# VHH binders against q07589, part 10

Target 1, 356 residues: q07589
Amino acid sequence: MSRILVIGAGGVGVITALSLWLKKESDVSLVVRSDYDRVLKHGYTIESCDYGRLEGWRPHHIYSSVEDAASAADNQGYNYIVVTTKNIIDGPVNSRVSNIIRPVLEKNKELHGPQLTTHILLVQNGIDIEKEIWAEFPREQYRYTVLSGIQLIGSTKIGSGHISQVGQDHLSCGAFDPQDAAAIQAANDFVRMYSNEGQNFVEFDPRVRYSRWKKLLYNAAINTSTALVGLDVPRCLEFGVNKKSTEIEVFHPAMREIIAIAASEGIIIEEEFITMFTEITRKKVFKPSMCVDCEKGQLMELEVILGNPIRIAKRNGVATPTLSILYNLLVLVQAKLKERKGLLKFDEKTATLVDE

## First folded at step 4 (VHH)

Design p14 (framework vhh_8h63_2)
Fold by ESMFold2-Fast, scan of step 4:
Structure p14 (fold): chain B 356 residues (1-356), chain A 121 residues (1-121)
Amino acid sequence: as target 1 above (356 residues)
Amino acid sequence: ELQLVESGGGLVQAGGSLTVSCAASGFTFSRYAMGWSRQAPGKERELVAGIKSGGSTYYADTVKGRFTISRDNAKNTLYLQMNSLKPEDTAMYYCAAKYSGEWFTYSEDYWGQGTQVTVSG
């Protein structure tokens, strides 16, 4: 039976653990931080459009930290690490994905050496998110694969130990390295273990980089714009000049720039997706995750959604006037959030940023 | 311009059958997942059936075994065949389009004006 560790107990992580638990083909461990005491004593209350209403639910194992989960693995280790946390490259060093998973990879190396391969599934937005893992964990020292998980699931933690899922659980799982046979096999095995016939959609993704660029049409144009102005999608569209300026002058130009960056890497995205992504939430009072993060005072996934695309564009000679304006204004929003959290210091007497 | 137009609703006696349809235009229909949602007065909207671009289907427990979703990619049309209808099936039925491989939120499953189905008995 595969041992799976899910890191991140937000809406996505909890539903991920639930789906695996319902399939009964894996031993599921979940890392729960702020809600640990409540969940340990009372379990989760889950209201799911796919899985129904559950009271007092918990996976097979619950841990308050990744370190505790790694220690509890004993001689068995973990076959999969599923990371559903936010990927905030410019945040605190302890929030980096490589640092989050490190205790598990070190423990697996100690216990199993070359006999256990750990499959790291990143259920996170953005481009180039796998590169940090390859850089930090030399393949000569660690035996692992890196897998991509893409979801548009609408699942939110609405209270301590309380999850509401109103959008279909649809997961695309594939290998970041399309030539890695072990990663391809691991992705197919995960799809099998995650699939619950009639309740969710889960599929193997043969074109991970294509899928990630395609999703960035929405994330880089709409998540970013809504976060900047603090408005839901319909308000952004209706409040525009003549109810057209937002889509014509902001969303569509940003999306076209993403298409141009992808094309510079040999990946073609059809123009019809610009229309599809613009229309999909036009009549729904919905705030994308980046907008919600800002409102809660939480740091945004800025670098993986805009920073990395812009850096690729610069290397490949692609102009990004719209994305660059959005990025540089959101850098200021991110700095405001960091200052409020004590992560940045400003000296008002000298009017200068206090350098580290 | 993306358009979804539902039709085929009407009044039917309990135990009867109806087929509702959705005519789609303005996008590459064959590449998109499609679905049907319904909403009765005073109730939340529920997703009752879905079909992926590859043809795989799912059904809500309330309709499984009675309803059949299908698509005609040549005609850009989505269908829902409803058999053994019950008074509880009375609702406005809405057609929804999702881009291939992805689903958003339940509240995003409306793209047309809907078609009313009323089951008496």
Scores: ipSAE 0.000, ipTM 0.207, lowest interface PAE 14.7, mean pLDDT 86

Design p15 (framework vhh_8h63_2)
Fold by ESMFold2-Fast, scan of step 4:
Structure p15 (fold): chain B 356 residues (1-356), chain A 121 residues (1-121)
Amino acid sequence: as target 1 above (356 residues)
Amino acid sequence: ELQLVESGGGLVQAGGSLTVSCAASGFTFSRYYMGWSRQAPGKERELVAGITSGGSTYYADTVKGRFTISRDNAKNTLYLQMNSLKPEDTAMYYCAATYHGDWYTLSYDYWGQGTQVTVSG
């Protein structure tokens, strides 16, 4: 049986672990932090539109840290690490994805049998998220592949050990490096192990970078704008001037800038997706994940959703007036969140940021 | 812009079979999740069957084993093959499309105008 470690016990991570567990083709381990004691004693309560209601559910193994999970691995190791945590590049150093997965990759490297290949599946938003892993773990020293997971799912932790999933579990899984045959095979194998016919939808993604740019039409325009103003999508659309200014002067320009950046890399995104992504949540009263993160006082996935696209645009000579305004205002929102958490200090007597 | 047009509805006797079709235009059909929903007089709308861009299928318990959803991406057409029809299957059948979102809970973004299926006892 494939050994799979899921890191992140939010709505996405728990449903990911449940789907793998229900298929009965994997030995599933889950890293649970704040809810560890509750889940260890009572399991999860899950209310799922795909999988039904479960009480007292547990995966095969639960660990309170990645370090504990790595130490529990024997010579078989983990075949897959599924990372569902927020990717906050500008957050604390120990929260960086490369640092989170390091104990597992170091354990794999130390194994005395044939060196195992670990398949790292990033179920996270953004562009260029794989590059940190390639930079931090030289491929001549570590055996791994990096896989992309794009999940369009409405799953939320609504209490300790309690998950509510109201949006269908839909996962697209592919290789970040389209020339990496081992990564392509690993992605196809993951699709097979994740698939539960009649309950979820999972597909191999042959065009990872295309799919990630495409999802950024929504994330870079709508997640960002809603986070900045603290409103759900229908309110943003209805509250605009003449009920049109938000989509015409904010959402659509931001989306067109993303399309232009993708095109500068040779990736064409069809114009119909601008309309499609604008309409998809027009009548659904909910706040996208970045807006929810901001309201909970949690740092936003700002760099992978706006920072990296803008850096690519600057290198390729693409103008990004709308994305740049959104980005620079959200940098201030992120700084406000960091100050409230004690991660930044401001000296009011000198009116300067204390940088040390 | 995007248009969905259903056809193939009609009157059939109980135990009979019928295929309804949905022709799509104005978008890249192969990239959309497609579904069939139905609404009977005095009842709430029910998702009957769904199919992803990759061909994975979903069926409501009320029709599982009797209905088959399929798609022909070359013809931009969605099909619902209905076998062993019952009077309870009498409803207006709607074709629906969404690219992403909560398609399972009837949160489709585009809907056709429907085609009536009537099953006599």
Scores: ipSAE 0.000, ipTM 0.196, lowest interface PAE 16.0, mean pLDDT 86

Design p16 (framework vhh_8h63_2)
Fold by ESMFold2-Fast, scan of step 4:
Structure p16 (fold): chain B 356 residues (1-356), chain A 121 residues (1-121)
Amino acid sequence: as target 1 above (356 residues)
Amino acid sequence: ELQLVESGGGLVQAGGSLTVSCAASGFTFSKYWMGWSRQAPGKERELVAGITSGGRTYYADTVKGRFTISRDNAKNTLYLQMNSLKPEDTAMYYCAVQYTGEYLTYGSDYWGQGTQVTVSG
C-alpha cells in the first residue's frame, strides 16, 4: 500500500487527502499546521460537491509539521510527497518547497538509500517550479521523481477545520521530465489511486509543460491584473476605457506574450485560448487566487507566475512589455506585503531600504 | 473552439412541460461538469441544475422535484426536462460547462447564447 504525505491543509490539500482516503488504495498522512489542535480533537467538517458532507473526518494520520511526519516514518518512508502549499520563492527561506520537503527526503534516504524512490507531486501554479528540487537534491545522492499536478477545483477553507468545495475536483497529473519512465509510471499510479469513479475526474497529463504554459495564459494576465487593482474579473472588464481597454490592452497582450515565450521553447498554444479564457470569466463575479492572497495580506505566487516566464523570455530573446510592467508593479505590491509582515524594513529618515 | 448551442425554448402554459437541449463542441464533453443557469429580466443569473462527468446531479431548491438534468455523452448533448412550469420560471436559460473550478464559487465557467422560456398564466 503506497504511503502518501500531503503537505498543505488548505482547500486543495484537504480534498486531495480525502480523495486518496476514500479510494482505500493508500495510507494517507496530512500535515496540518494552524488547524492541528482543532482537527486532532474534532476532525474536519467537509462540504463537497463531489464527496458529500462529512463530519469528524480524518485521514489515516495527521502531523503538526513535516519534521514530525518524517520522524513518524522511521521504518517505511513515504512513496509520495504531495505539496499543495503556495509556491512563494521570494518569501522566507524556510518556506521554499525544497526546504519544506527536505526532512522527508533525508529520512527516506536514511531508511532506504537507493531502494526507495520518492515521488514528489507539486500541486502548485507556475512554470519551472520543479527546477529548484533538481538543483537542491542531486540525483546521484537521492532517488526521486518530480510530478506535476494541475488542479481545476474550487475548494476553500472557510473556518478552522472546515472545508467548502464548490468546484469539481479535476486533477491532471504528469511527469515534469517527459523522458523519465519512472516518473511517468508514478504519475499513472497516482491517477489510479486518486480516481473515484462518478465523483471526481483525474487524468494522466502527457504534456506537462504545455498544460502549465496554457494555464499561465490565465494566471499571468488575469490573476496578476486583478491582484494589482483589487477587483474581480467582471469589474476589470467593465471598468476599462469604453469597456474594452482591459481585455484589448492588458489581458490579451499579456496572453500573447505568454504564447510567444512558450513558442520560443517549442511549445505552440492555440490562439483561440486567448478568447476562451477571457470569455469564461467575463460574467463570473469572483476574485482569482492571487487577488484573494493580496487582500488577505498573504504573499503572492509572483515569481512562479510572472518572474520565471519573464526570465525565460529574456534568455530566449522574447519581448515582454506587458508582462514586465505587470511584474514590476506587483513586485512593489509584494514588497508592501513583506513590509506589513516585518520581512522588509524601510528607514523613513534616510529614505532607504534597510538591509542589515 | 468551445461552443455551446441551446435550443428548445418557447411559450408554454403554467403547469406544462418543456425540454431544452444544449449541443456542445470543441472539448471532450464527457470529461466536464455541465449545468443549466437562468436569468429573468432585472434578476441575477442563478444556477438551477448541474450534472458531473459521472452523472451525479444537483438542483436548486426552487426547481428540485420539477426539473431533471441529463446528458448524452455519445451525442455531446445536455438536457433539462422541465415539469410543472410556473410563471416565475420565465427566463433565458443558459447551458454551462465547468472548464476551470480554481477561480470560481459554485456555478458555471462558460455560458452559451441561451434559449428563452416563457410561461404564461
Scores: ipSAE 0.000, ipTM 0.317, lowest interface PAE 11.6, mean pLDDT 86

Design p17 (framework vhh_8h63_2)
Fold by ESMFold2-Fast, scan of step 4:
Structure p17 (fold): chain B 356 residues (1-356), chain A 120 residues (1-120)
Amino acid sequence: as target 1 above (356 residues)
Amino acid sequence: ELQLVESGGGLVQAGGSLTVSCAASGFTFSRYAMGWSRQAPGKERELVAGITSGGRTYYADTVKGRFTISRDNAKNTLYLQMNSLKPEDTAMYYCAAYLSGEWYTWGDYWGQGTQVTVSG
């Protein structure tokens, strides 16, 4: 029986743990931070379009920290680490994915050495998110694989221990390194353990980098623009000049720049997706996750959605005028959020950023 | 092209019954969760009823015991049977398909809606 640790108890993480628990093919542990006391005493209240209404639900094991989960791994370790937290690489150093998973990966190595391969599944937005893991944990020194999870789900924490899921649980799971046979096998095994026939949709992703660039057509154009202005998608479209400037001069140019960056590394994305992604939320009063993060005063996944794509573009000689303007303005929004949280200090007397 | 087309709305007296339906095309209907949401003037949109691909159902507390959601996978059609209707049930009713989406209150796709008016 596979031992799976889910890190992140937001809407995505809790539903991920629930799906694995319902399948009965894995031992499921969940790291719950702010809601730990409530969940320990009362379990989760879940209202799900896929799984129905559950009261008092909890997975097999609940831990208040990753360190506690690692210590409780005993002599069996964890076969999978599923990371569902926001990937904010410009945030506090302790919130970096590599630092979050380190206690588990080190404990697995200590207890099992060459006998156990740890499969790290990143259920997070963005491009190049796996590179931090490979850089911090050289693969010749650690036994692990890195898997991509693209979760197209509408799931929100609406109260302490209370999850509402109104968009279907649709997970695409694949290997970041398409030549890693162990990663491919681990991804297929995860798909099998996650699949609940008739309730969710889960599939093996044979083209991880294609899928991530494709999702960035929406994230890099629409999540970003809505976050910058604090408006839902229909308002962005309707409030534009002649009800056309937003899609013609902001969304579509940003999407074309993403297509050009993907093409510069050999990945072709079909032009019809520009129209599809623009239309998919045109009549839905819906705020993308980056917009919601801003409104809640939480840091945005800015670097993995815009920063990394722009850095790839610069290396490959691709022009990104629209993405670069969005990025540089959102860097200021991110700084404003950091200042409000006390993570960045400005000296009004000298009118300068207070450096370290 | 994914399309959802609602029909069956109309005017009904308080205490009456009405069935609305949704014809789906352009996707593999049987594999996806479906739902009904409603929006009354001046109010927020709410999910009224949902049904998974496996047939599990759930209902908003305001309609539980009065409304029944069902699906016919062979006909790619979703139904909402509404009994014991109240004036408070007056709203535009939207069919929704839940295929994907990182943040959706309404579902991934929905139709243009069908108006249900309950007088009394």
Scores: ipSAE 0.000, ipTM 0.175, lowest interface PAE 16.0, mean pLDDT 86

Design p18 (framework vhh_8h63_2)
Fold by ESMFold2-Fast, scan of step 4:
Structure p18 (fold): chain B 356 residues (1-356), chain A 119 residues (1-119)
Amino acid sequence: as target 1 above (356 residues)
Amino acid sequence: ELQLVESGGGLVQAGGSLTVSCAASGFTFSRYYMGWSRQAPGKERELVAGITSGGSTYYADTVKGRFTISRDNAKNTLYLQMNSLKPEDTAMYYCAAGYLGEWFTYDYWGQGTQVTVSG
C-alpha cells in the first residue's frame, strides 16, 4: 500500500485524509498541531456534505510534527507528501513549504536512496509554488516529483477537532512539469486512491498551469479586493458606484491583467471567464478565504496570488496597474497582521521599522 | 460520483438551429453554476455560455443574440439553444459544472458532443 503523509489539519487536510482513509488503498498519516491532544484522545467530529457525520474518527497514524512523522517506526518512508497548509512565502522561514517537507525528504533519502521516489502534492493556491521545491532540492540528490492539487471544497475547522464541510469535495490533480512521465503516473495513481464512488469527484489535470492561471482570475481580483475592504462579494458589487464600479473598474481590469500575463507565457484564457466569474459571485453571500484570513488575524497567501503574477508580468513586459495597487495595499494589510502577531515591530519613538 | 453527459450534437446547415443538452447526476444540480464550452481543432477551449445557480446568464461575444443557455433543476438538465448557426460554430461542445467555494474553478467537464455546421 502507498504510505501517504498529509500535512495540515485544517478543513482541507482533514477531509483529504478522510477520503484516502475511506478508500482503504493507502496507509494515511496526518500531522495535527494545535489539536493533537484532543484528536489523539477523542478523534475528529466531522460533518460532511459528501461523507456524512462521523464521531471519533482518526486516520491510521497521527503525529504532532512533521519531524515525528519522518522519524516514525518501521523505516518505510512516504510515497506521497500532501501539503494542505496555506502557502505564505513572506511568513516565518520555518513555515516555508520547502522547510516543512525537508525532514521527510531527508529521511526518505537516508532510508531508501534511489529506490524510493517521493511525490509531493501541493494542495495550495497560486502560481510558481513548485519552483521553491525544485530550487531547494537538487534533483541529482533527491528523488521526487511535484504535483498540483486544486481542491474545489468548502471545508472549515469550526472547533478543536471539529470539521464542517459544506462545499463539494472536488480535487484536480496533475503534474507541474507536463513532460515528467513519473509525475503524470503519480498523479493518476493519486486520483485512483482518492476516488470514492458516489461520494466525491477527483480527476487528472492535464493542463496544470492553465488551471492555476484560470483560478487566479477569481483569486487575484475577488479574494484580494474582499480581503482589502472586509466585505462579502455581493456587498462589494452592490456598494460600488451605481452598483457597477467594483466589477467594471476593479474586478474586470484585474482579471484582464491576469489574462495578459498568462498570454505572455503562451497560456490563452477565454475572456468570457471574466463575466462568468463575476456573475457567479453576484447573489451568493460568502467571504472568500483571504477575507476570512484577515478577519481571523491570519496571514494571507499574498505572494503566491499577487506577488508572483506581478513578478512574471515585470519579467515579460506586461503592465499591471490594477494588480499592483491591490498588491501594494495588501502588503500594508499583511504588515498590520504581522505586527499584531509579534512578527514585525515598529518603534514609535523613532518612527522606524525594527529590522531585528 | 459527479457525472455530466452531453447529447444532441450533429450535422446542421448554416443558418439552422440545434439544441444540445447535458444530463447531470451524482450531485445537487441546483447548487452548481453550469456552462458550455467549445473547442475547434487546433484552438483553445472557448467558454460560450454560462448560468449561475440563481439563473443569471452570460454569453461570449461570438454567440450573443444567437445562443440561449437554460437549466431545468427539476430534471437536472442544462440546455444550449443555438440559432443562426455559422460554419465557425463547428466544434466539440462540453458541459461544465462548478461549485462556489474556497477553491473556485470550472473543472468538471463532460465527454463532449460534436456540432458540425456546413455551409
Scores: ipSAE 0.000, ipTM 0.192, lowest interface PAE 15.0, mean pLDDT 86

Design p19 (framework vhh_8h63_2)
Fold by ESMFold2-Fast, scan of step 4:
Structure p19 (fold): chain B 356 residues (1-356), chain A 119 residues (1-119)
Amino acid sequence: as target 1 above (356 residues)
Amino acid sequence: ELQLVESGGGLVQAGGSLTVSCAASGRTFSRYAMGWSRQAPGKERELVAGITSGGSTYYADTVKGRFTISRDNAKNTLYLQMNSLKPEDTAMYYCAATWYDEGFTYDYWGQGTQVTVSG
């Protein structure tokens, strides 16, 4: 039986652990931080459109930290590390994905040496998120693969130990390196272990970078704009000038810029997806994840959704006027959140930023 | 976003040693691939050394065995230790950074620090 460690106990992470647990083909461990004591005593309350209502649910194992999970790995280690946490690369260094997973990779290496390959599945938004892992863990020293998980799911933590899922669980899993045979096999194996026929939709993704650029049409245009203004998608569309300015002058230009950046890498995304992504949210009164993060005072996945696309654009000579305005305004929103959390200091007497 | 400030340049005798430093502002320094490029009077800019976020290094043939690139992620600082300096090493030295650690192509640049080797 595959041993799987899920890191992150938000809406995505808990449902990921539940789906794996329901299939009964893996031993599931979940890292639960702020809700640990509640979940240990009472389990999870889950209200799922796919999996039904569960009360007192727990995966096979729960841990309060990644370090504790790594120490408890026993002689089997972990075959998969599933990372569902927010990817905030401009936040504290210890919160970065490579630092979060390091205890598990070091422990797997210690216990199994060259015999165990660890499959790192990033169920996170953005582009170039795998590059940090390849850079921090040289392949000559560590045995691992990096897998992409694109989750199209409406799942939120609405209280301590309480998850509400209102959008169907749709997961696409593939290899970041399309030529890595071990990663391709690991992705196919994960799809099989995750799949619950009649309850979710899970597929192998043969074109990871294409799929990530395509999702960025939504994330880089709509998640970003809603976060900036604190409005749900239908309000953004209806409140625009003549009920048209938001989609014509903000959403669509931002999406076209993403298409141009992808094209500069040889990846073609059809313009029909601009219309499709705008229309699928027009009548759904919900706030995308970046908007929710801002409202909760939590740092945004700004760099992986806008920063990295803009850096690719600059390297390849692609103009990004709309994305750059959104990015630079959200940098200010991110700084406001950092200041509020004590992560950034401003000296009002000198009117200058204090670099710490 | 990322600001790079070089320091430590100066005048040194042939055969001597010098360390130039680059201070980066920002909380993601450790993720950037870093490098040192130089431009001598009347010559093209040359990439001298590179270091990936994971610590893998590259050196131009002109400096291999004499120069050492290193980084201190706790101090957000990049270093270039230059040994056995030659008059041909006289140049303005620029600190560079990129999010992408492939091919050592850089997106961010500092203003430079002058190194002069006399002999």
Scores: ipSAE 0.000, ipTM 0.097, lowest interface PAE 21.5, mean pLDDT 86

Design p2 (framework vhh_8h63_2)
Fold by ESMFold2-Fast, scan of step 4:
Structure p2 (fold): chain B 356 residues (1-356), chain A 119 residues (1-119)
Amino acid sequence: as target 1 above (356 residues)
Amino acid sequence: ELQLVESGGGLVQAGGSLTVSCAASGRTFSRYAMGWSRQAPGKERELVAGITSGGRTYYADTVKGRFTISRDNAKNTLYLQMNSLKPEDTAMYYCAALYSEWDLTYDYWGQGTQVTVSG
């Protein structure tokens, strides 16, 4: 039986743990932070369109930290680490994905346990999110693979220990390195353990980088624009000049720039997705995740959605006028959020940034 | 609900030792993973040491072998024993319960205690 540690107890993480638990093919541990005391005493209340209503639900194990989960695993370790937290690489150092997973990888290295390969599944937005893991954990010292998880799911925490899921749980899982046979096998095994017949849709993703660039057509154009202006998608479209300027001068140019960057890497994304992604948003009164984060005063996944794409574009000689304007304005929004949280300090006497 | 107050900082000579402490007014202190982070002028905060609710410890490479983190759950107090101090260790030291539910951001930050190492 696979031992699986799910990190992140938001809507995505809790439903991930539930699906694995319901399948009964894995031993499921969940890291729960602010809701830890409530969940220990009362479990989760879950209202799921796929899995039904549950009261008092908990996975096999609950921990208040990754460090506690790593310690509790003792000599056995974890076969999978599923990371569902936000990837904010310009945030606090301890919030970096490599630092989040480090206690588990260090415990496995230190104990020389069963020599298990740990499969790190990143259920997070963005491009190049796997590269810091390869850079921080030399393969001569650590035994692991890195897997990509792309979810299309409407799942939110609506109260302490209370999850509401709307819309089907759709997960695509694949290997970041398409030549890593162990990673491919681990991805297929995860799909099998996660799949609940007739309740969710789960598939192996043979083209991880293609899928991530494709999702960025939406994230880099629409999540970003809505976050900048604090409006839902239909309002952005309707409030534009002649009800056309937003899609013609902002969304579509940003999407075309993403397509050009992907093409510079040899990945072709069909132009019909520009129209498709614009239209699927037109009648849905919702705020994308980056917009919601900004409104809640939470740091945005800015670098993995815009920063990394722009750096790739610069290296490959691709012009990004629209993405660069969106990025540089959102850098200011991110700095405002950091200042409000005490992570950034400005000295009004000297008119200079003090803590960088 | 968890409130943190750091103390024990001060001026110390290079090669010296110092213990900083963090008093928690927490109903559930024993259940939190706790840590010490530091921030020097013009530098980002870094986590230097952490301790789980079960007592397992971890350290940044810059302090490993020199610093020791410990906790006393009966007294709701966290400690950091610092040995072989270097000028590079000069910073404001912060006590934290190290987690939020979705981003592992620091929660329950204290005001900090200044440690200055002369050299």
Scores: ipSAE 0.000, ipTM 0.107, lowest interface PAE 18.4, mean pLDDT 85

Design p20 (framework vhh_8h63_2)
Fold by ESMFold2-Fast, scan of step 4:
Structure p20 (fold): chain B 356 residues (1-356), chain A 119 residues (1-119)
Amino acid sequence: as target 1 above (356 residues)
Amino acid sequence: ELQLVESGGGLVQAGGSLTVSCAASGFTFSRYAMGWSRQAPGKERELVAGISSGGRTYYADTVKGRFTISRDNAKNTLYLQMNSLKPEDTAMYYCAKVYSDEWFSYDYWGQGTQVTVSG
């Protein structure tokens, strides 16, 4: 039976652990931080459009930290580490994905060496998110693969130990390195263990980089714009000049820039998706995740959604006038959030940034 | 097991009509946006029509006014009615599943059904 550690007990992480637990093909451990005491005593209350209502639910194992989960691996280790936390590379150093997973990778190496390969599944937005792991953990010293999880789920923690899922659980899982046979096999095995027939949708992704660029058509144009202005998508479209300026001057240009960057890497995304994404979103009153994060005072996944695409564009000679304006204004929004959290200091006497 | 099965293709004269159908199984059909893509030999694949879970439709400029996409949630079936067909409409037509949350348009498509327009 596969031993799986889920890191992140937000809406996505808890539903991920629930789906794996319901399938009964894995031993599921969940890292619960802020809600640990509540969940340990009372379990989770879950209201799911896919899985129904559950009271007092818990996975096989619950830990208050990744370090505790790593220490409790006993002689078995973890076959999968599923990371569902937000990827905020400009945030606190301890929140970096490589630092989060390090205790588990070290313990798996110590206990099992070359006999155990650890499969790291990043259920996170953005492009180039796997590169930090490859850079920090030399493959000569560690046995692991890195897998991509694209999760299209509307799941929110609405109270301590309380999860509400109103958007269907749809997971696309594949290998970041399309030539890594072990990663491909691990992705297929995860799809099998995650699948609950008639309740969720889960599929193997044979083209991870294509899928991530395609998702960025929406994330880099619409999540970013809504976060900047604090409006839902239909309001952004209706409030535009002549009810047209937002889609014509902001959303569509940003999406075309993403298509151009992907094309500079040899990945073709059809222009028909620009119209489709804009139109099917037009009548759905919701705020995308980056907008919600900003409103909750939480740091945004800015660098993996805009920063990395813009850096790729600059290397490949692709112009990004719309994405660059969105990025630089959101850098200011991110700095405002960091200042409010005490992560960034401004000296009003000298009118200058401290801790540059 | 998710499955999309297209049917209804065939040979038709220019100016004629055809309806292609897609039978969906293995997922909750009513909650997903669906679409039709086509690919002719030597050409890029083109998304020709899409329909949201709420019934809002999209059409490519090449087919707007001639094609109509519709869905029957009770039968888990997607339809594309093609009117005023042109030789340029000759292609393999694929039923595509896309996610209704508009976070990501993901193309999962069936084996396709061939439409040939003579003329």
Scores: ipSAE 0.000, ipTM 0.187, lowest interface PAE 13.5, mean pLDDT 86

